Miniprotein binders against q96jn8r1131to1294. Designs and how they scored, part 10

Target 1, 164 residues: q96jn8r1131to1294
Amino acid sequence: TLEFLENHGKNILLSNGNRTATRVASYNQGIVVINQPLVPQLLVQVRIDFLNRQWTSSLVLGVITCAPERLNFPASACALKRAAWLLRGRGVFHNGLKICEKFGPNLDTCPEGTILGLRLDSSGGLHLHVNGVDQGVAVPDVPQPCHALVDLYGQCEQVTIVNP

## First folded at step 3 (miniprotein)

Design gG5
Fold by ESMFold2-Fast, scan of step 3:
Structure gG5 (fold): chain B 164 residues (1-164), chain A 80 residues (1-80)
Amino acid sequence: as target 1 above (164 residues)
Amino acid sequence: SPEFEEAMRRAEEFIKRFEEALKKGDTETALKYLREALEQLLIAFEIARELNDPELLRRVIELLYRLAELAIELAKELGL
């Protein structure tokens, strides 16, 4: 079954059989990674459980191609400058560089209850799903193996893995 | 960085409340707002560090210096 890895940002508390991640302090140090590689056709989904409107930006999600089990996570996913493809706000970022200005909905405005999904297609294209709706290919030809990552940044203080 | 601006805004608000409490001689309320201002400045510092932005860091240091001046006045009120 899908779970968050025990290796995570220092402000994260895992619960619900490691399927719920809560950021218990500040606005950052909230990176979590799924325990299994994101293989083609696997849909990994998280639900936004709680938003703190004290902050203005919200969660980031995407993939990393480095092994996450012993990774020393930076304070935010955007500080990952190699082996990372991230969706933040309306942008798509590769290793800290914005490669697309406007893809899908603005992640900073998704309300509580939104279900966000990541999936690789058969050609290695990374797809974002929002409430079950495929937004298209955000990143073509992602290297394998890769791992789904969620950064509980800013407003987003809690997410839960949900089954398709 | 919206998170940086929000942390700075909160720090400035807590500094003003700290000053008001200090003027009233309410040392307990002053200490509360001093702690809250420091917490927001530490958050702003962390953001500036993550962004590797020396301009943001300079702004944090400026507010920290102002807060330190006020904290010295609180220490005098407490007879330290």
Scores: ipSAE 0.005, ipTM 0.270, lowest interface PAE 11.9, mean pLDDT 86

Design gG6
Fold by ESMFold2-Fast, scan of step 3:
Structure gG6 (fold): chain B 164 residues (1-164), chain A 80 residues (1-80)
Amino acid sequence: as target 1 above (164 residues)
Amino acid sequence: SPEFEEAMRRAEEFIKRFEEALKKGDTETALKYLREALEQLLIAWEIARELNDPELLERVIELLFRLAELAIELAKELGL
């Protein structure tokens, strides 16, 4: 079964058999990674459970190509360089550089209950799914192996892995 | 950044509440707001560091100095 890795950001508490991640302090130190590599056709989905509207930015979703089991996570996913492709707000980012201005919905405004998914197609294209709807290819030719990452940043204080 | 401005606004709010509690001699409430103000300033500092922005760091340092001056007054009231 899909679970969050026990290696995670300092402010994370895992529960529900490592399927729920809660950020218990501050606004950052909330990176979690799925326990299995994102292989073609595997759909990894998380539901937004709780939003703290004191903050304006919200969760970041994406992939990393470095091994996550021993990684010393930075305060935010945006500090990951050379190994990360991230969906943040309205944009797509690679190693800190915005590579697409508008893709999919604004992640800073997705309400509680939204289900967000990541999937690789057979050509290595990274897809975002929102409430079951494929938004298209956010990132072409993602290097493999890669791992799905969620950064419980800002407003987003809790997510739960959900089955397709 | 919006998160930086939010942390700074919250810090200023807690500093004001700390000062008001201190003027009323409510030491327990003052200590609570002191801790809340410091936490928000640490958050703002971390954001400024992530952004590599010395102007934002200066703003955090200025509020830290103000908070430190007020905390010295509280320590004096506590006989510390």
Scores: ipSAE 0.005, ipTM 0.231, lowest interface PAE 12.1, mean pLDDT 86

Design gG7
Fold by ESMFold2-Fast, scan of step 3:
Structure gG7 (fold): chain B 164 residues (1-164), chain A 80 residues (1-80)
Amino acid sequence: as target 1 above (164 residues)
Amino acid sequence: SPEFEEAMRRAEEFIKRFEEALKKGDTETAYKYLEEAIEQLFIALEIAEELNDPELLDRVVELLFRLYELADELAKELGL
């Protein structure tokens, strides 16, 4: 069973059997990680439950290749210095630097109810799925093992893991 | 803020030049582009501070901190 890991950003509260993450303060300190490695063909999906439009930017999705149980999470996923590949807005970021200018939809404008998915293909390519539609390869050759990460940043104050 | 977004865009262009130089093994040129990126991020930081916008501050500070670490690593490699 997929759950959010007990180690998370300090503004997160987990509920619904650790399948719902709520950011209860501010705009940051909202990183959560799935409790199992993202292995090829596993589709991990989260639904955007609540957006606070006081904030400008929104949810970040990605993978990290560090063991998440031991991580001291920074205020924002973009501050992860070691091997992190992140989707933010329309950009793809690696180790804090933008490596692709336009990929998929703008995550800052996805409405409540949007289901976002991460999957590795057989060649190690990281795919984003939006409402069941594969957006293509955001990042080729992701090192393994890796773990799916969601940063409840800015507007995005609640997400829930959903089954395929 | 258009001024903030322009400063961020310029920083990203210099970061692109940094990565290109680094891939070519030109560490000294990479370091110079990294310094120029940091300069643009300080401009963006000043704008964000004037606007008292915590999201804009966070965007600049996270990237600036990362680039400072990269600059420190490169400076050590160059013996600076």
Scores: ipSAE 0.006, ipTM 0.213, lowest interface PAE 12.1, mean pLDDT 83

Design gG8
Fold by ESMFold2-Fast, scan of step 3:
Structure gG8 (fold): chain B 164 residues (1-164), chain A 80 residues (1-80)
Amino acid sequence: as target 1 above (164 residues)
Amino acid sequence: SPEFEEAMRRAEEFIKRFEEALKKGDTETAYKYLEEAIEQLMIALEIAEELNDPELLDRVVELLFRLLELAYELAKELGL
């Protein structure tokens, strides 16, 4: 089954058979990675369980192309640079720069209960799904193998893997 | 903070102009836009520091260091 890797950001606590990730401190050090490569047609979904409105920004999700099992994760997913394609706020980011404006909904305003999904299509395009609705291709031609990543940043203090 | 978001928006606008100049092969103009983007990020950094907001600081710092790296690479190419 899909679960979060035991290798994760320093502020993460895993529970519920490694299917729930909770950030127990601060606003950062909250990166988690799915235990299996994101292969075409696999839909990986997480539900936003808890938002702490003390913080301004919220979760980041995307893919990483380096091996995550023994990676020393940085404080924020944006620091992964060339290895990561990330969805944050309204933008798509790669290597620290915004490569697409206003893709999908604003992730900083998604409420508790929102289900966010990542999927590769047969052409290697990365799709975002929001509450079951495909938002389209955020990133074309993602290098493989790649792994789905969630950064429990800012407001987002808990997510749970949910089945499609 | 509206002032912070405006500075970030201006930085993103200059980054777009930087990318367009690079596509045209105008590396000197690209470098100028990159410098202007960095200036806007320095303004955003000052605002974030005044607000003591660690998330705003994180947003600026990540982007600022990336642009400084790009500026260094482009300056080397230009012989600066």
Scores: ipSAE 0.012, ipTM 0.396, lowest interface PAE 8.7, mean pLDDT 87

Design gG9
Fold by ESMFold2-Fast, scan of step 3:
Structure gG9 (fold): chain B 164 residues (1-164), chain A 80 residues (1-80)
Amino acid sequence: as target 1 above (164 residues)
Amino acid sequence: SPEFEEAMRRAEEFIKRFEEALKKGDTETAEKYLREALEQLEIAVEIAEELNDPELLERVVELLERLAELAYELAKELGL
């Protein structure tokens, strides 16, 4: 079964058999990583459980291609300067650089109950799914192995892994 | 604090206008809205400090960090 790794940002508390991640302080230090590599056709999904509108930005998700088990996570996923492809707001970022300005819905405005999914297609394209709807290829040719990452940044204080 | 929330709301609105002006290549208008956004964030900092509320201060810091990243991105794109 899919679970969040025990190595995570310092403001994270895991519960529900490591399937729920809660950010218990501040707005940052909320990175979590799925325990299995994202292999082609595997759909990894998380549900937004709780939004705190005290903060302005929200959840970031994507993939990293480095080994996550002992990685010293930065305060936010967008501070990763190597081996990271991230979706934040409406943008797509590679190693902190914006590579697409407008892709899919604005992640800063997704309400509680939204289910966000990541999937690799047979050509190595990274897809975002929103409430079961494929948004298309956000990133082509993602190197393997890669690992799904969620940053409970800003508004997003809790997510739970959802099986399809 | 209603005054804190209003300062934050104005800051977010000015940040949006700053971003829009930069996309149009209107650097004078962009600089104006950046300055106005920073002024509202300074007001928000003063209110948070007066209330001795670290959570309010963290909200301002989060928005400042977002603004700095956004400004850097947009400036970099204009330079390329």
Scores: ipSAE 0.007, ipTM 0.324, lowest interface PAE 9.2, mean pLDDT 86

Design kA1
Fold by ESMFold2-Fast, scan of step 3:
Structure kA1 (fold): chain B 164 residues (1-164), chain A 98 residues (1-98)
Amino acid sequence: as target 1 above (164 residues)
Amino acid sequence: SPEFEEAMERALEFIWRFLEALEEGNPETAEKYLREALEQLKIAVEIAKELGDPDLLKEVVLLLRYLAELAYEHGFYEIAKEALKLAIEIEKEAQRLE
């Protein structure tokens, strides 16, 4: 069963059998990582449970290729200097560089109840799913092993892992 | 207060110049403008405190939170933390005055 790792950003509280992550303070320090590598055909999904609209930006999701179990997480996923592919707003980022200007919906405007999914295809292409709809390949040829990451940044204060 | 409005306008001008500097690929200049924006907001805080007006303090809190988020988004983490700490402090002060 999929769970968030006990190693997470310091503002995170895990509940519901480590399937719900809540950011309990501030706007940052909210990185969580799925407990299993994102292997091809595994669909990892999270539901946005609670948005605090005092903040403008919202959650970031993507993959990292470094081992997460003992990683000292930075304040935000955008501060990961290496081995990260991230979806933020409408952009796709690799190690801090924007590699795609507009992909999928704007993540800063997704409402509560939205289900966001990450999946690798057989060629290593990273796909974003929104409410069950495949948005296409955001990143081709992601190195493996890799791990699905969610950054409860800004507006997004709670997410829950949901099964396909 | 004319002094309060002037400080708020200058803060907004510096935030705009920060965004322009980022668009032009100049993060050093962007950081300087972001710090100037924060200093103007600190001036606005002191003026609002002297006036004892919780609504003016709340106005500064909104802009401090916006500045903190922009700073964080663009990798200026120390400025983001400073702005957020100030926002939390000033929000408590505004609540005290209510």
Scores: ipSAE 0.000, ipTM 0.112, lowest interface PAE 18.8, mean pLDDT 83

Design kA10
Fold by ESMFold2-Fast, scan of step 3:
Structure kA10 (fold): chain B 164 residues (1-164), chain A 98 residues (1-98)
Amino acid sequence: as target 1 above (164 residues)
Amino acid sequence: SPEFLEAMFRAMEFIYRFEEALEEGNPETAEKYLREALEQLKIAVEIAKELGDPDLLKLVVELLRFLAELAYEHGFYEIAKEALKLAIEIEKEAQRLE
């Protein structure tokens, strides 16, 4: 079963059998990671449960290729300097640098109830799914193993893992 | 352009330290780190201009907009305004080079 790892940002509280992550303080320290590697054909999905509109930016999602079980997470995913490919707003970022200006919908404006998915294709391309719709390849040739990451940053205070 | 990448990574390091300082309850220290991040982005702008590369300028614009948003979100309105003004200026420069 897919769950969030017990190693997470300090402001996270896990519930619902580690399938719901809630950020209980501030705007940051909200990184969570899925408990198994993202292997080809696995679709990992989270639903946005609660948005706090006093904040400007919202959730970030993507993959890391370092081992997450004992990783000392930074305050935000955008501060990860190695082995990270992230989707934030409309951008695609690799190790803190924006490598694509416009991909998929603006994640800062996705409403509560939006289901966001990550999937590797057979060639190692990372796909974003939004409400069941494949947005295409955000990142080609992701190194493996890799792990799906969600950063409950800013507006996004709660997400829940949902089945395809 | 190793000098460009160095300035960009230094800016991101200062943004990280900004967030750490806020978590520790040190807004004065946080403001100093945010200002240092902006200074590194100004260095990146000058390098990108020398290289005449509109794509590098667009990368700096994106990080400037992120810094402005982050600063505004946390009540550092002076820094937010300065970063946004620079982002608008540099976006126009990038468009001229296209």
Scores: ipSAE 0.000, ipTM 0.144, lowest interface PAE 13.4, mean pLDDT 84

Design kA11
Fold by ESMFold2-Fast, scan of step 3:
Structure kA11 (fold): chain B 164 residues (1-164), chain A 98 residues (1-98)
Amino acid sequence: as target 1 above (164 residues)
Amino acid sequence: SPEFEEAMYRAFEFILRFREALEEGNPETAEKYLREALEQLKIAVEIAKELGDPELLKDVVYLLRLLARLAYEHGFYEIAKEALKLAIEIEKEAQRLE
């Protein structure tokens, strides 16, 4: 079964059998990683449960290509300078470098109840799904193995893994 | 310290009573036990700080994190937040004393 790893950002509390992640302090230190690598066609989905509108930016999601079980997470996923492919706002970032200006919906404006999904296609393309709708290829040729990452940054204080 | 051990034991005892109250369908009573557990852990924190022992502070952090998880799993979000915030603060203090 899909769960969040016990190795996570220090402001995270896991519950619901490690399927719900809550950021209980500040706006950062909220990185969580799924316990299984993304394999082609596996759809990993999280639902946005709670937004705190005190903050401006919201969640970041994507993949990392390094082993996450003992990784020392930075305060924000965007501070990862290696092995990281991330979606933030409408941008796509590789190791801190913005590689695409506008992709899919603006993640900073997704409301509570939105279901966000990550999936690899057979060619290693990373797809974003929003409420069941495939947004297309955000990142081509992601190296494998890779692991789905969610950064409960800013507004997003809680997410829950949901089955397809 | 006998006082530290007593506070820790009382906190754990209240956590057990919290679970029993939930099983019996008494959420209001469960919340009161959860609050009492947190108060005992706050007492344990003060004793551990006075003793300057980082291992005792780490023992309190373990129970604070357990309390936070149980509170959150059962919908007591304010208590969960308070317990986790305290746990993070005390964990940092324990690290500084090493």
Scores: ipSAE 0.000, ipTM 0.087, lowest interface PAE 24.4, mean pLDDT 84

Design kA12
Fold by ESMFold2-Fast, scan of step 3:
Structure kA12 (fold): chain B 164 residues (1-164), chain A 98 residues (1-98)
Amino acid sequence: as target 1 above (164 residues)
Amino acid sequence: SPEFEEAMERAFEFILRFWEALEEGNPETAEKYLREALEQLKIAVEIAKELGDPELLKDVVYLLRLLAFLAYEHGFYEIAKEALKLAIEIEKEAQRLE
């Protein structure tokens, strides 16, 4: 069973058997990581449960290649640098650099109820799925092992893991 | 060097505060934090040069390039230009010390 790790950003509270993550303060310190490595063909999905439109940006998701069990999480996933490949807004980020300007839909505008998925293909390409629709390869040749990461940043205050 | 580590940590903290200011919808405050980050990196450069350590200079170059990229992406072109120019200069200095 997929769950969020007990090691998470300090503003996160886990509930629903560690399948729901809620950011209870501010707009940051909201990083959560899935408890199992993202292996090829595994589709990890989260649903956006609650958006607070007081904030400008929204949810970031992607993969981290360092061991997450005892990682001291920074305030934002974008600070993870070399260890992370991230989807934010319409951009793809790695090592603090925007490596793709326009990929998939704008994550800052996805409404409540949107289901976002991450999957590795057999060649190590990271795919984004939006409401069941594969957006294509966002990042080729992701190093393994890697773990799916969600940053409940800005507008996104709650997500829940959804099993197909 | 504790002094070097302090300057680097302050620079990184200002970069994080830059992101926070943008999220709050305050680009004037965001620009201020990028400038503060650049000033801390200039301090780190001076300390690393005095210590003669090319690895410390490389650490500063990394954050200078990150700062330049973030500044450019958000329309703070003068900060981006200054940070990138310094990054190129310091990268050459690190190579000379190897």
Scores: ipSAE 0.000, ipTM 0.155, lowest interface PAE 14.8, mean pLDDT 84

Design kA13
Fold by ESMFold2-Fast, scan of step 3:
Structure kA13 (fold): chain B 164 residues (1-164), chain A 98 residues (1-98)
Amino acid sequence: as target 1 above (164 residues)
Amino acid sequence: SPEFEEAMERAYEFIWRFMEALEEGNPETAEKYLREALEQLKIAVEIAKELGDPDLLKEVVWLLRLLAELAYEHGFYEIAKEALKLAIEIEKEAQRLE
């Protein structure tokens, strides 16, 4: 079954069989990674459970192509400068550089209850799904193996893995 | 305010470029980006003050504290002190407006 890895940002507490991640302090140190590689057609979904409106920015979602089990995670996912493709706000970022200005909905404005999904198509294109709706290819030709990553940054203090 | 949002967005962009410059082994360029980030945050402070909005001031305080922490962590102590001093000042102002 899909779970968050035991290796995570230091402000994270895992519960519900490692399927719920809660950031218990501050605004950062909230990176979690799914326990198995994102293989083609596997849909990984998380639900936004709790937003703290004290902060402006919210969760970051994406993939990394390095092995996550021993990574020393930075304070935020946007500080990953190697092997990372991330969705933040409306932007798509590769290794810290913005490669697309406006893709999908603004992640900083998604309300509690929103279900966000990541899926690779058969050509290695990374898709974002929002409440069951495929937003299209955010990143073409993602190298494999890759791992789904969620950064509980800013507003987003809790997410739960949900099954399709 | 579009001007406030623009200043904040530029501050975030410069913080990311600071991290990139550090990874590239270029501390002189990193320092320039930290200073540019701080200048954008000072602009954001002035806009938030003119709007009299304590929530916007709190957003700036949060990013000033992040900038101070990153600066201190990487040995840019004077920038860290300046950012933290400003954060404390602006936090008091936000409390006053509540």
Scores: ipSAE 0.000, ipTM 0.135, lowest interface PAE 14.6, mean pLDDT 83

Design kA14
Fold by ESMFold2-Fast, scan of step 3:
Structure kA14 (fold): chain B 164 residues (1-164), chain A 98 residues (1-98)
Amino acid sequence: as target 1 above (164 residues)
Amino acid sequence: SPEFEEAMFRAEEFILRFYEALEEGNPETAEKYLREALEQLKIAVEIAKELGDPELLKEVVILLRFLAELAYDHGFYEIAKEALKLAIEIEKEAQRLE
């Protein structure tokens, strides 16, 4: 089954068979990556378990097209300068550049219990799912292989991989 | 260090405000936020130096390099140069402490 890779940001503790990621310190160093490539028809879902409202921003979701197993992760996913497509707040970002201003719900305001999903369609379009509802294509033509990434940034201190 | 974490958080918050200012069509306000981000990173550098922790210095270097590239991409070349110069200096300091 789906698990988070043992290679992760330094503030992450994995538990529950590597299906739960907890950020145990600070607001950053919380990047985790799913243990297998995001192939078409695979829906990867995480549930927001715990939010710390000391911080303003919250989790980031997306994909990277570099090999994650030995990657030296930056402090925040937003610092990735290549091979990264990220959803943060209401924006879609490619390598730090905002490519879409308003897509889906504001990720900084999703409450505890929200289930966020990533899926590739048959044309290589990356979809965001929120509580089972497909938000549409956030990024067209994602290069493959790609890997689903979650950055437990700011408010979001814990997520768990879930099945529908 | 709570003080270090606060300075780093403020720097990243100013970077987020930078993007919002650009989207609102306000490049002068955007430049102001990049300057404020750099000032917070300078504060983080001093805290990390006082603590003598090379890992904290490396965290600041990563964000300084990101700030430099962000500033460069948007034509704020003086901010980019200053951030990069500081990043190089602090990276050497971190290596010295290891």
Scores: ipSAE 0.012, ipTM 0.229, lowest interface PAE 8.6, mean pLDDT 86

Design kA2
Fold by ESMFold2-Fast, scan of step 3:
Structure kA2 (fold): chain B 164 residues (1-164), chain A 98 residues (1-98)
Amino acid sequence: as target 1 above (164 residues)
Amino acid sequence: SPEFEEAMERALEFIFRFLEALEEGNPETAEKYLREALEQLKIAVEIAKELGDPDLLKEVVLLLRWLALLAYEHGFYEIAKEALKLAIEIEKEAQRLE
């Protein structure tokens, strides 16, 4: 069963059998990671449950290639640098560089109820799914092993893992 | 760089929230927002360094100096010292990149 790891950002509270993550303070320290590696054919999905519109940007999705079980998470996923490939706003980022200018919808404007998914294809390409619709390959040839990561940043204060 | 611009915009937003918290008479919340602003500027520094762009580093220095001045004027001396120290260090690094 898919769950969020007990190792997470310090502002996170897990509930609902570790399937719901709530950021209870501030705008940052909200990184959560799925409990098993993102292997080809596995679709990991989260639903946006609550947005606090006092903040300007919103959640970040991606993959991390370092071992997450005992990682000291930084304040935001962007600080993970070489270990992370991230989807933020409309961009795709790796190691502080924007590697794709416009991919998929703007994550800063997705409403409550949106279901966001991550999946590796058989060639190692990372796909974003939005409300069941495959947006295409955001990142080719993702190094393995990797884990799906959600950064409950800014507006996004709660997400829940949903089964496909 | 959009990522650099976003970090700078977030830093500025936190400075405004700091000023708002001061007006509301809440120095504890104000200090929190100053710290968040400084963290965004540190992110901007790292992005500018990765890009090797001295002009972006100089832009961060200006905002760091403003943050340091605001912090000092309102009695947040440790944050002011940290921001000023970083500003001086980054200004020297920008000069070295030339």
Scores: ipSAE 0.000, ipTM 0.153, lowest interface PAE 14.1, mean pLDDT 85

Design kA3
Fold by ESMFold2-Fast, scan of step 3:
Structure kA3 (fold): chain B 164 residues (1-164), chain A 98 residues (1-98)
Amino acid sequence: as target 1 above (164 residues)
Amino acid sequence: SPEFDEAMLRAYEFIERFWEALDEGNPETAEKYLREALEQLKIAVEIAKELGDPELLKEVVELLRILAFLAYEHGFYEIAKEALKLAIEIEKEAQRLE
């Protein structure tokens, strides 16, 4: 069963059997990680439950290749550097650099109720799914093992893991 | 430190805005965003120094080197020089604190 790890950003509160993550303060310190590796063909999905429109940007999705159970999470997923491949806005980021300009829909504009998914294909390509629709390969040849990560940044204050 | 983390995040976000400005054909705006990123890194340096934490200083050095490279590659030589000079100085300070 998919759950968020008990190790998370310091502004996070887990509930609903560790399947719901709520950011209870500020706009950052909201990183959560799925409790098992993202193995090929596993589709991990989260639903956006609540957006606070006092903030301007929104959640970040991606993968990390370091062991998450005892990781000291930074304030933002962007600071994870070499260990992270991230989808933010319309861009794909690695090591603090934008490596793809425009991929998929703008994550900063996804409304409440949107279901976002991450999946590795058999060739190691990372896919984004939006409301059940595969957006294609965002990152080829992701190093393994890796773990799905959600950064409840800015507007996005709550997400819940949903089954396919 | 939340203040350190905020300065670092702002620096990363200004680098994103730099790329967007270049795509829109606005090099003056792109230069402004790299300058803003450098200013956030200067704030991060002062916070890390107050905390006496060499690991935080090394984190700033890494992003300063990235910023210097981006500035140089796009012809913003004054920003590149300033960022690289700061990176060298702060790397020495981090080594001194170890």
Scores: ipSAE 0.011, ipTM 0.141, lowest interface PAE 9.0, mean pLDDT 86

Design kA4
Fold by ESMFold2-Fast, scan of step 3:
Structure kA4 (fold): chain B 164 residues (1-164), chain A 98 residues (1-98)
Amino acid sequence: as target 1 above (164 residues)
Amino acid sequence: SPEFDEAMLRAWEFIERFLEALDEGNPETAEKYLREALEQLKIAVEIAKELGDPELLKEVVELLRYLAFLAYEHGFYEIAKEALKLAIEIEKEAQRLE
């Protein structure tokens, strides 16, 4: 069963059998990682449970290619540099660079209740799913193994893993 | 004082918003939040003065010095200067009230 790893950002509290992640302080230090590699055909989904409009930006999701079990997580996912391919706002980012300017919906404006999914296709393309709708390939040829990551940044203070 | 605690909490929240805006590459928004943090600290100063409590003034001085440091580190020199000037002034006031 899919769970968040017990190794996570400092401001995270896990509950609900490690299926719910809550950021309990500040706007950052909120990275969580799924407990098994993102293999082709696996659809990992999280629901946005709580947004705090005190902050401007919201959650980031994507994949990392480094081993997460003992990783000392940085304050935000963007600091992972070459190890991370990230969806933030309307952009797709890798190694601190915006590699796609307009992909999918604006993640900073997704309301509570939105279900966001990550899936690898058979060719290694990373797909974003929003409320069950495949947005297409955000990143082609993701190196493997890779791990699904959610950064509870800014507005997004709680997410829960949900079944497809 | 609940009012003092509220002003200090708001100052910290604006400092965090300032750091968030910097992380996102938005220096204009960052400057706005840094200025709002400074304004909350000015409110905290007035509350501490009304209470006549030098320990509360010292607490504000510590956060003013931190705000000045952050401002300077990130190139907001005018705000850094203003915060440091206020910190020095309020530190002297706290010493006079001891």
Scores: ipSAE 0.000, ipTM 0.256, lowest interface PAE 12.4, mean pLDDT 88

